# VHH binders against q96fz2: the designs that were tried, part 181

Target 1, 269 residues: q96fz2
Amino acid sequence: CGRTSCHLPRDVLTRACAYQDRRGQQRLPEWRDPDKYCPSYNKSPQSNSPVLLSRLHFEKDADSSERIIAPMRWGLVPSWFKESDPSKLQFNTTNCRSDTVMEKRSFKVPLGKGRRCVVLADGFYEWQRCQGTNQRQPYFIYFPQIKTEKSGSIGAADSPENWEKVWDNWRLLTMAGIFDCWEPPEGGDVLYSYTIITVDSCKGLSDIHHRMPAILDGEEAVSKWLDFGEVSTQEALKLIHPTENITFHAVSSVVNNSRNNTPECLAPV

## First folded at step 10 (VHH)

Design O63 (framework vhh_8pnl_2)
Fold by ESMFold2-Fast, scan of step 10:
Structure O63 (fold): chain B 269 residues (1-269), chain A 120 residues (1-120)
Amino acid sequence: as target 1 above (269 residues)
Amino acid sequence: QGQLVESGGGLVQPGGSLRLSCADAGFTFSDYDMAWYRQAPGKERELVARIYIGGSTNYADFVKGRFTISRDNAKSTLYLQMNSLKPEDTAMYYCARPYRDSSGYYFDYWGQGTRVTVSA
């Protein structure tokens, strides 16, 4: 998983993250650094994406079931990194393999501190290898959406009016992430950065790509992954597995160039 | 997780005014975007107006300039001021706030509605 779409305006994104805390109270996540959120149809590593994390990470004695939403840098910068520029990190931390997460220091240490987050996206992109050519076919991959008379499915949205309606009640993709906090050695703001945990692809996705992000399907899974105050690392890792509850459609090569940021990036072809 | 209770509906003549209220018993009212929807007999439910966290507003074209949505976070109450009412505005009016079910799907939580009839 190395490319996503997260284009909803901040207010629409916030509504789509409505949730219930441990006591059954309905809430919206509270923003940190909302000005750093940049909607895009074509998010690449090193850009910021919104994540959900427990309020307890920021407030001592907070209810660990309450959620913050914050933009974080995609590409985990370990707390021990000693250079002044995080873009100089020599190893790729865009993804973290589920099978080696407890073996790699960059991921094991923040995971041991409860630094679990849920990475939000409209969906993600993968490039299918086409036999007999070096050309790859891009696909947009996302949760099945509930059809209404107005919104329909994204695969059926072939007019501007249909496209506008698709996003009204969009179910955001919720991916399991690990984050870390890095203090620049020369001073400045603490950098929050994340990695997406990956698993073997499900049966339905195996013909597109051999790996997929660890998707947290439903509010129970999301709540348990975020709640590091009540859910141990060992219990949380039981949530990390392939998911069959996923759909996709082919998209045009416009998405290939990460500088292209238009609805055409995820439009069905 | 409070209950939404709409009030203020009634029978008015064309050109009249009504103010609808929606009380949310939940003390997290200020954390939610709120909306007014309406449903005329035999028609589908449609969005009338939305007010966002922070106070910005959106209106359906058919009510723009005639209706005003507002909120009072201290009273946990949503309002819809309806001016220059037309027979076409006759409907059951519902207030809504966002809700996410256990499967992760987004929905609006609805009140019971308040009736607005515009006729001579």
Scores: ipSAE 0.134, ipTM 0.571, lowest interface PAE 4.8, mean pLDDT 86

Design O64 (framework vhh_8pnl_2)
Fold by ESMFold2-Fast, scan of step 10:
Structure O64 (fold): chain B 269 residues (1-269), chain A 120 residues (1-120)
Amino acid sequence: as target 1 above (269 residues)
Amino acid sequence: QGQLVESGGGLVQPGGSLRLSCADAGFTFSDYDMAWYRQAPGKERELVARIYIGGSTNYADFVKGRFTISRDNAKSTLYLQMNSLKPEDTAMYYCAKPYRYSSSSPFDYWGQGTRVTVSA
């Protein structure tokens, strides 16, 4: 997973993340650095994306089931990285393979510190290899959405007014991530950055791409992944597996250029 | 990791106001939660107010409605506006920020404090 859509306005995104804490109290996640959230239909590595993480990462004795939402850089910069420019990192940390996460220092260390996050997106993009051509077919991949007379669906949205209805009750894709904190050696703001854990593709996606993000399907999985105060690394890793609860449709090549940021990027073709 | 420097304390009559400032010499101010604590003579340090990097705030019950915490990220400065001051507010006031990489302490970096005395 190397391209996502996360275009909801901040208030809509926040409401889409409504949850219950351990005591059963209804809550919205509290924002950190909300001005760094930049909605886009076409987010690439090195851009910021919103993630959920436990309040306990920021506040001692906080209820570990309470959630913070924060923009983080896509592409994990390890805390030990010594150079001044994160873009000069020699290896790609956009994704982290589930089968080697405990073997790679860049991921094992933050995971051991409980630095688990849930990466939020409308959905993600993958490019299918086409036989007999160098062209690839992009697909937008997302959770099945509840279809109502009012909400509509992304596949049925063929006019501007219908698009407004699609997003009001959109179920955000919730991907398992690991984050780290990097302090620039020359001074400057601490950088929070994340990687998306990847697994083998499910049966339904196997014809599009051989890998997929580790999707946390439902609030129980999301809660357990985030709650590093109560859920050990070993227990949390049991949540990392392929899911069949996913849908997709082909999209225009407009999405290929990460600078294109329009609804056409995820519209069915 | 830079030093926190508090200012703005002083002697004031009950019902008066004071504005405390805290300058963070570190370049990472915008990326930390900030808090004001206070400590009265012979008592433990207690949280007065907290502000998150996004601007959300939390207040101790004993100051709600009277105190306002705010931050200026461009100036790397934290403020505490104190209104309707009471003799019970007399204390040394400390600026604090959390240790970002640890959950062992809520706030590990402390300033030297600024004294607030409320008396007739």
Scores: ipSAE 0.000, ipTM 0.104, lowest interface PAE 20.5, mean pLDDT 82

Design O65 (framework vhh_8pnl_2)
Fold by ESMFold2-Fast, scan of step 10:
Structure O65 (fold): chain B 269 residues (1-269), chain A 120 residues (1-120)
Amino acid sequence: as target 1 above (269 residues)
Amino acid sequence: QGQLVESGGGLVQPGGSLRLSCADAGFTFSDYDMAWYRQAPGKERELVARIYIGGSTNYADFVKGRFTISRDNAKSTLYLQMNSLKPEDTAMYYCAAPYRYSGSDYYDYWGQGTRVTVSA
């Protein structure tokens, strides 16, 4: 997973993340650094994306089932990184393979500290290579959406006026991530950065790409992944597997250039 | 919820120019795609131009090459530079946000409009 869409305005995104804490209380996640959230139809590695994580990471003695939403840099910078410039990291940490997560120090160490997060997106993009050609077809991949009077479907939003209804009650894609905290050697603000855990593609996506993000399908999976105070690393890793509960449609080549940031990036062709 | 305030309309001769402004008084401007619409007497509102969060723009065919939409996120202000104005451009001009994200809030951030009249 190397490209996503996360374009909802901050208030809409926050409501889309409504949840219940361990006591059954209805809550909205509390923002950290909300001014760093940058909505985009076409987010690439090194940009910031919103993630959910446990309040206990920021507040000693907090209820570990309560959630913070925070923008984090895509591309994990390990806490042990000793240089002053994160861009000098030689390793690609955009994705973390599920089969080697406990073997790689960059991921094993933060995972051992409970640094699990849920990466939020409208959906993600993948490029299909067709047999007999080197041409690649981009696809937008997302959770199946429930049709309501207001929400509509992306395929039905063929006029500009209908786009407003597509995103009402949109079910955000919830991907399993690992984050770390890096303190600049010269001082300054702590950098929070994340990686997306990847698994083998499900049967439904195998014709598009051989890998997919580890998707946490439903609130029970999301809650268990985030709650590092009650759920051990071993138990949390049982949530990491392919899912068939996914849909997609072909999109235009507009998305290929990460500088293009318009609804055309995810519109069906 | 915020309020949008349009300004810069007026009376001009064909071939003239106007610059419209739209100022925000209460929401996070930089988080929203913004648009200019217009409504001529006796007609429905029509989309004139859009500017997306990343700065990309899209124009209706009838204004391409004549109008330029831009935004200043630091000032929470949206602009429409109108050149080579035609009598057919005569309308009330409205800015809008976020017309794409909530069906129930379609006109939530609309202003009262600014009048543009193009006549000999």
Scores: ipSAE 0.000, ipTM 0.285, lowest interface PAE 13.4, mean pLDDT 83

Design O66 (framework vhh_8pnl_2)
Fold by ESMFold2-Fast, scan of step 10:
Structure O66 (fold): chain B 269 residues (1-269), chain A 120 residues (1-120)
Amino acid sequence: as target 1 above (269 residues)
Amino acid sequence: QGQLVESGGGLVQPGGSLRLSCADAGFTFSDYDMAWYRQAPGKERELVARIYIGGSTNYADFVKGRFTISRDNAKSTLYLQMNSLKPEDTAMYYCAAPYRDSLGTSYDYWGQGTRVTVSA
């Protein structure tokens, strides 16, 4: 997973993340650094994306089932990184393979500290290889959405106006992530950065791409992944597997350029 | 569309200087790491220099201390300042914007190239 859409205004995004804590109380996640959230139809590595994480990471004695929402840099910078510029990191930490996550120091160490997060997106993009050519067909991949009679159905046949209406009730894609905290050697603010865990693609996506993000399907999975105070690393890793509960449609090559930030990036073609 | 257009190549004597430019004619470039590659006659393309979104740079050993890569995001233009040119620098020079697929695997959007000849 190397490209996402996360375009919802902050208020709409926050409401889409409504949840229950372990005692059954209805809550909205509390923001950290809300000014750093930049909505976009076309998020690439090194940009910031909103993630959910346990309140216990920030407040000693907090209820570990309570959630914070915070923008984090996509591309994990390990806490031990010595240089002053994170872009000088020599290896790619955009994604973390599920099969080697406990073998790689960059991922094993933050996992051991409970640094699990849920990466939020409208959906993600993948590029399907076209046989006999170096051209690729992009697809937008997302959770099946609940259809409403007033908003109309979501699909390739729907008008652009109908697509705009679905965002008020959009079910956000929830991807399993690992984050770390890096302190610049020269001083300055702590950098929070994340990686997305990847798994083998499900049957439904196998014709588009051979890998997919580890999607946490439903509130039970999301809650267990985030709750590092009650759920061990071993138990949390049982949640990391392919899912068939996804849908997709082809999009135009407009999305190929990561600075194109318009609804055309995810519109069906 | 998405097209990179190189310019600034030419014929120079050993020890001379050239500045190559790469204009983002169809791409938006501030979200891409940018690179210069070169291909000498009969050889494969090789990385010369890379500049990351954050402004950090990386150079091939054979150009360190002689070449400087820079970018102007407001003008969507990438530069390669080439000093102390040697006959071994003779090549077609290409501008590239890495494209990252879902696995984080990079491949490059290529420009048409600009020719640099350092006379024997």
Scores: ipSAE 0.000, ipTM 0.159, lowest interface PAE 15.9, mean pLDDT 82

Design O67 (framework vhh_8pnl_2)
Fold by ESMFold2-Fast, scan of step 10:
Structure O67 (fold): chain B 269 residues (1-269), chain A 120 residues (1-120)
Amino acid sequence: as target 1 above (269 residues)
Amino acid sequence: QGQLVESGGGLVQPGGSLRLSCADAGFTFSDYDMAWYRQAPGKERELVARIYIGGSTNYADFVKGRFTISRDNAKSTLYLQMNSLKPEDTAMYYCAKPYRGSGSYAFDYWGQGTRVTVSA
């Protein structure tokens, strides 16, 4: 997973993340650094994406079931990184393989500290290799939506106005992530950065790409992944597996260039 | 909980120019794709121009080359510069945010409109 869409305005995104805490109280996640949230139809590594994480990471005695929403840099910078510029990191931490997460120091250490997060997106993009050509076909991959299930896919005949209305009650994709905190050696603000855990593709996606993000399907899975105060690393890792509860449609090559940031990036072709 | 307030409409002669403004209060303006729509007497509202969060723009065929949409995120203001105005541009012009987040049957994301009349 190397490209996502997360374009909802901050207030719409916040409401889409409504949840119940351990006491059954309805809540909205509380923002940290909301001014760093940059919505986009075409997010690449090193940009910021919104993630959910437990309030307990910030307040010693907080209820671990309460949620914070914060923008974090995509591409985990380990806490032990010694250089002044995170872009100098010699290895790619955009994704973390589920099968080696406990073997890689960059991921094992923050995971052991309970630094689990849920990465939010409208959906993600993958590029299918086309036989006999150097071209790849991009697809937008997302949770089944009420409108999509009832009316089928949004077609090319839909106006841009109608396409925008589909985001009312859109079910955000919730991907399992690991984050870390890095203190610049020269001083300055702590950098929060994350990686997306990846698994083998489900049967439905196997013709598009051989890997997929570890998707947390439903509030029970999201809650258990976030709640590092009550759910151990070993128990949380049981939530990391492929899911079949996804849908997709082909999109135009406009999405290929990460500088293109319009609804055309995710519209069906 | 903000409202969109349009201004800048008026009466001009064919070939004239107007600049419309839309001020956004109480919303996170920079997070939204923004649009200008218009409604001529007896017709349905139609899209005139859009500007996306990334800065890209899109125009209806009938205004391409004549109208320019722009935004100032620091001022939470959307603009429509209208040049070479024609009698058929006569309409109420509305500022819009494309989604509400709580349901699609409220006009909280539409402004009250500003009237443009091209004389003759």
Scores: ipSAE 0.199, ipTM 0.613, lowest interface PAE 5.4, mean pLDDT 85

Design O68 (framework vhh_8pnl_2)
Fold by ESMFold2-Fast, scan of step 10:
Structure O68 (fold): chain B 269 residues (1-269), chain A 120 residues (1-120)
Amino acid sequence: as target 1 above (269 residues)
Amino acid sequence: QGQLVESGGGLVQPGGSLRLSCADAGFTFSDYDMAWYRQAPGKERELVARIYIGGSTNYADFVKGRFTISRDNAKSTLYLQMNSLKPEDTAMYYCARPYRTSGGSEFDYWGQGTRVTVSA
């Protein structure tokens, strides 16, 4: 998982993250640094993406079931990193393998501090290898969406114009992440950065790619992953496994260039 | 869609100043860390200054106190204010949008560079 789409306007994204706290109260997540959220159909590592995390990370004695939404850098910079430039980190922290997460210092340490987050996206992209050629076929992969019919709707439900209307009611992909906080040695603001946990692909995705992000399917899984105040590391890791509740379609090569940020990036071909 | 376009380079006397600009015609500028690199003839490219999405900055020791990096997200433009220029600052200056792949850190130099010459 090295490319996502997260294009919803801030207000639409916020409403898509409506949730219930431990007392059953309906809430919207509270923003940290909302001005740093940049919608894009084509997000790559080192860019910012919105994540959900527990309010308890920012406020001592806060209700750990309450959620903050904050932009974080994709590509975890460990708190122990001593160089002045994060790009000098000698290994890729875009993804974290579930099978070695407790063996790698970069991930084990923040996980031990309860630094679990849920990475938000419209969906993610993967490139299918085609045997005997250098070319790869990109796919957009996302949760199955609820199909809505309205009495006032014009035209067929499967028209390209109706695809644009599905964003009003889009179910965001919720991926398990680990974040860390890095303080530049020469001073400056604390950098919040994350990695996406990966697992073996489910049967439905095995022909596209051999790995997939650890997807948290449903509010119970999301709540337990975020609630580091009540849910131990051991219990939270039981949520990390492949899911079959996923769908996909082929997209054009326009997505290959991370500078391209248009609806064409995720439109079916 | 657009390319990074650097401008503002030129010939200047030691002690002079120049302001470099990097315009991004794309509309995702504010979503990326941005950096200025330079390369003198016969030398490797080196980081001059970096500005993070949040606005924090890092500078190479050899430019601290002389150069200032800044960004204007509304204009999709990156700047490098260069003061107290020295002959050693003579180089091609590149605007870079860093991108990390599965194989490690790498930088896309989408601009063609702008030349800075500091001489008598």
Scores: ipSAE 0.000, ipTM 0.217, lowest interface PAE 14.3, mean pLDDT 82

Design O69 (framework vhh_8pnl_2)
Fold by ESMFold2-Fast, scan of step 10:
Structure O69 (fold): chain B 269 residues (1-269), chain A 120 residues (1-120)
Amino acid sequence: as target 1 above (269 residues)
Amino acid sequence: QGQLVESGGGLVQPGGSLRLSCADAGFTFSDYDMAWYRQAPGKERELVARIYIGGSTNYADFVKGRFTISRDNAKSTLYLQMNSLKPEDTAMYYCAKPYRESTGAPFDYWGQGTRVTVSA
């Protein structure tokens, strides 16, 4: 997973992340650094994306089931990185393989500190190799959406009003991530950055690509992944597996250029 | 968690020096990154210097070459040596540490502050 859509305005995104804490109280996640959130239909590595993480990472005595939402850099910069420019990191940390996560220091160390996050997206993009051409076919991949009498569907959207109906009740994709904190040697704010854990593709996606992000399907999985105060690393890693609860459709080549940021990037062809 | 107590502030003339100290009454000082922040009246708190568990340091550009941060883990004490003080350095200086032993964690445990005034 190397390209996502996360275009919802901050208020819509916040409401889409409504949740219950351990006591059954309905809550919205509290924002950190909201000004760093940049909505886009076409997010690439090194850009910022919103993630959910436990409030306990920021506040002593906080209920570990309470959630913060914060923008983080896509591409994990390990806390031990000693150079001044994180773009100089020799390793590609956009994704982290589930099978070697406990073997690689860049991921094992933050995971041991409970630095688990849930990466939010409208969905993600993958490119299928087409036989007989140099062209790859892009697909937009996302959770199945629940239809209501007033909600639209992505295939039926043809105006700004119809697009609003699609997104008002959109179920965000929730991907398992690991984050780390890096202090710049030249001063400035601590950099928060994340990687998306990847697994083998499910049967439904195998014809598109051989790998997929580890998707946390439902609030129970999301809650357990985030709650590092109550759920050990070993127990949390049991949540990391492929899911068949996913849908997709082909999209136009407009998405290929990461500078294109319009609804056409995810519209069905 | 421990109580952070700053000391060493005072009134000095431009070009003077001060050494600030921060005593941590807790038993886990050596496990924490430590920092000095400052806040002038009507301004936001700003980072002055950080020192990491491993001993590496980080300084704001406006104090590089003039201030030195150091720590004494045996005494659970953080220091800030301030040389060549300027009127612009006038502020309340705060000692800070994260609530968890973790490099890069936000600094959210603060001392009471010690006042530094650079003027005639």
Scores: ipSAE 0.000, ipTM 0.194, lowest interface PAE 15.7, mean pLDDT 84

Design O7 (framework vhh_8pnl_2)
Fold by ESMFold2-Fast, scan of step 10:
Structure O7 (fold): chain B 269 residues (1-269), chain A 120 residues (1-120)
Amino acid sequence: as target 1 above (269 residues)
Amino acid sequence: QGQLVESGGGLVQPGGSLRLSCADAGFTFSDYTMAWYRQAPGKERELVARIYIGGSTNYADFVKGRFTISRDNAKSTLYLQMNSLKPEDTAMYYCAKPYRYSGSTPLDYWGQGTRVTVSA
């Protein structure tokens, strides 16, 4: 997974992340650095995306079931990285394979610290190889959405006003991530950055691409992944597997250029 | 309620030495970058030195060559060895876990401070 959409305005995104803490109290996640959130239909590695993480990462005795929402850089920079410029990192950390996550120091170390996060998106994009040609067909892949009287379905929405009604009740895609904190050797701001864990694609996606992000389907899975105070690394990793609870539709080549940031990027064709 | 406890401050003459200690009564000391800050009267708190999880260090220009930061993960303790002390080093010295985002002060992770006075 190398391209996502996360275009909701901050207040809509926040409401879409409503959750219950361990006591059953309904909550909204508390923002950190909200001004760094940049909505886009076409997010690529090195850009910031919103993630959920446990409040316990910031406050020693906090309730580990309470959630913070924060923008983080896509592309994990390990805490041990010694160069002054994060772009000098010699290997790609956009994704981390589930089968080798405990063998790679860049991912094993932050996992041992409980640095698990949930990466938020409207959905993600993948490019299908077409037989007999070098052209690729892009698809937008997302959770099945609940139909309401006001929103209709995404496939039936063919105007901007209809599309905006769909987004009011959109179920965000929740992907399992690992983050780390890097402090520049010569001073400067702490950089928070993440990677998306990947698994073998499910049967429903196998004709589009052979890999998919590890999707946390439902609040129980999301809560267990985030709650590093109560859920061990071993238990959390049991949540990492392919899911069939996804849908998709073909989109135009407009999405191919990451500089294009319009609703046309995810509109059905 | 803070979990960090500083000690080792005192009065020394210019050119003297002091060793500060910071004990972390909490958990996960080995998993955090640790830092020393200081605050002189009427000034803002400023970074003196930090030590990363892997042992790499960085220092403010005004203490390079004079101060050494170190950590003992088994004891959950952070140290600052201060040599060739100057009157300008007079300040309250604070231990911190600087894992919060830039621009946010982690008040609950600051210790009470230890006072260093450099004068005759």
Scores: ipSAE 0.000, ipTM 0.134, lowest interface PAE 17.6, mean pLDDT 82

Design O70 (framework vhh_8pnl_2)
Fold by ESMFold2-Fast, scan of step 10:
Order: structure tokens, then sequence, then C-alpha cells
Structure O70 (fold): chain B 269 residues (1-269), chain A 120 residues (1-120)
């Protein structure tokens, strides 16, 4: 996973993240650094994306089931990185393979500190290799959605007008992530950055790409991944596996250039 | 290694230009972010420029405005256009194909390098 869409306005995104804490209380996640949230149909590594994480990371004795939402840099910068410029990091930390996560120092250390997060997106993009050509077919991949004006799920046959209406009740894609905190050697604000855990593709996606993000399907999985105060690393890692509860449609090549940030990037074609 | 072949290096005077190429004999060029690194004598290897699958780019501060990274997916080739070359740019230049799903650049595909010398 190397390209996502996360275009919802901040207020719509916040409402889409409504949840229940351990006591059954309805809550909205509390924002940190909301000014750093930049909605886009076409987010690449190095950009900021919103993630959910436990309130306990910021406040001693906080209820670990309460959630913060914060923009974090895509591309994990390890806490031990000694240079002043994160762009000089020689490691590609955009994704973290599930099968080697406990063998890689960059991921093992923050994971041991409970630095688990849920990466939010409208969906993600993948490029399918087409037989007999060097051209790739991009696809937008997302959770099945319920149409606001009709019974049933949204599909590739729907018109662009129908796609405009679905965002008010869009089910956000929830991907398992690991984050770390880096303190600049010369001072300044702590940098929070994340990686997306990846697994083998499910059967439904195997013709598009051989890998997929580890998707946390439903509130039980999301809550257990985030709750590092009650759920051990070993138990949390049991949530990391392929899922079949996913859908997709082909999109135009407009998405190929990450500078293009319009609804055409994810519109069915 | 063995999958990426760099070319285009050479000796040039300060202020000159060179165009480096990296041919990927591999299957999956368009599925990868691509990068150029360099290593000067007595220094550690450092990132020069990166280009993402969609064409967005990232540059080290010391080359911004002088170097341009680009890719041709149809030819499975990565380029680095180097303008206004300085003696400080003297280094071996390496093409790298970081696996998008990898966490450590040491496990990525690396080329054998092409030498750039900028001498008065």
Amino acid sequence: as target 1 above (269 residues)
Amino acid sequence: QGQLVESGGGLVQPGGSLRLSCADAGFTFSDYDMAWYRQAPGKERELVARIYIGGSTNYADFVKGRFTISRDNAKSTLYLQMNSLKPEDTAMYYCAKPYREGSDWSFDYWGQGTRVTVSA
C-alpha cells in the first residue's frame, strides 16, 4: 500500500470515527494538531494522514480505550534516528511486512512500547499489471458501502452523482499501523510517523496485487489493536491477517500523478 | 543487485551536466518507488532523490534545484539529470529499488553504481 485517498472534511471524518469506550459511552476521538490534516484524493508516502491511537499514549492513567485522532507522517522515522533531517533516512518504512515485524528493529521497538495505531482512509489504490503491456490499470479499493438513497451496496455501475452523495455515511478503511516518536536533535516538535502493516492479498484482490494492508474489519478488531493498556503485543498480532470484506473498481490514470487531487482520482471508469 | 544497471557517469568540469540512467531488467519497475543514492570517498551513503509510483518526487536539500529525477515506466528506466555540478557531487551513484513493503533499505535491490567525478 503506497497510495490512499482521505478527502473527507475534518468534521465529517471525525463523525465517521464515532466509537464506544470500554464503559459503553459514545465518543468522538479528540484531535491533536488538527491544522496538519490535509484532505486529499491522492496521498503518497511522506504526506500526513489521520490515525487513531489510544489516549493513554499522551496522558498517564487515561482510559486506554479512549481515542485520539492525529495527523502523522506516512513513513516511520525511528526514535533512535540521529540526523536532523528525516528525509535522509535510508530505510523504506512506508510498509511493514507482518511476517518480519518482530525481526526489524525499526518496528519491533515501537511495537514493544504499544505504539499501535489505526490508519484512516477512504480507501487505497493499487496498480494491476496488464498482460502484454507496460501499462498498469489503477484500482480504488475500499470497504463495501451502503447506498444512502437505495438499499444495497455501492458499485462500479453507479453514476458519478451517486458517488457524491455517499460520503456523508462513508465507512472509512481502517488499516493496522505502527507509529514512533522522533525528537529532532536540534530541538523542535516531536515528529509522529507511521507505517502500514501488510499481509498477503486475499483471493478477491490477488489478480490486482499480491500484497494488501492489514485491514481491521469492525470495531472489535479496531478496539483491540488500539488498546495497548489491556491487549498485549502477542494478542494484538493475532488480528493481522488478510480479509475478504473488501471491494474495488477501476479508476482512470489521473490518479497516477500524486499531484492530481480531484474526485476523478477515485471515480469509477 | 544484478537487476539494476546504472550508466552515464563520467568526468565533468564544475558547472557541467550529466544524465544518469538506471535500467531495470526486472519485472516490476512500475510497482516500485525508485531512488538515487550516492557515496563520496570517506562519507556514508546518502539519499539523493526519490520518485514514487505516481511520479511525485523528493530531493535532498543539497541537490534541490540542480538535479531532476524522472522515470519511464514503458522502458523500465530511471533517470537523474544533474545540472550545475560541483566538486562536492563527486561520488559513486547508485540506483535503488526499495521494496514498497520493506522496512530496511539494506534488503532492497541495488545497482552496481556509476562513478561521477567533478574536477577543476
Scores: ipSAE 0.000, ipTM 0.165, lowest interface PAE 15.7, mean pLDDT 83

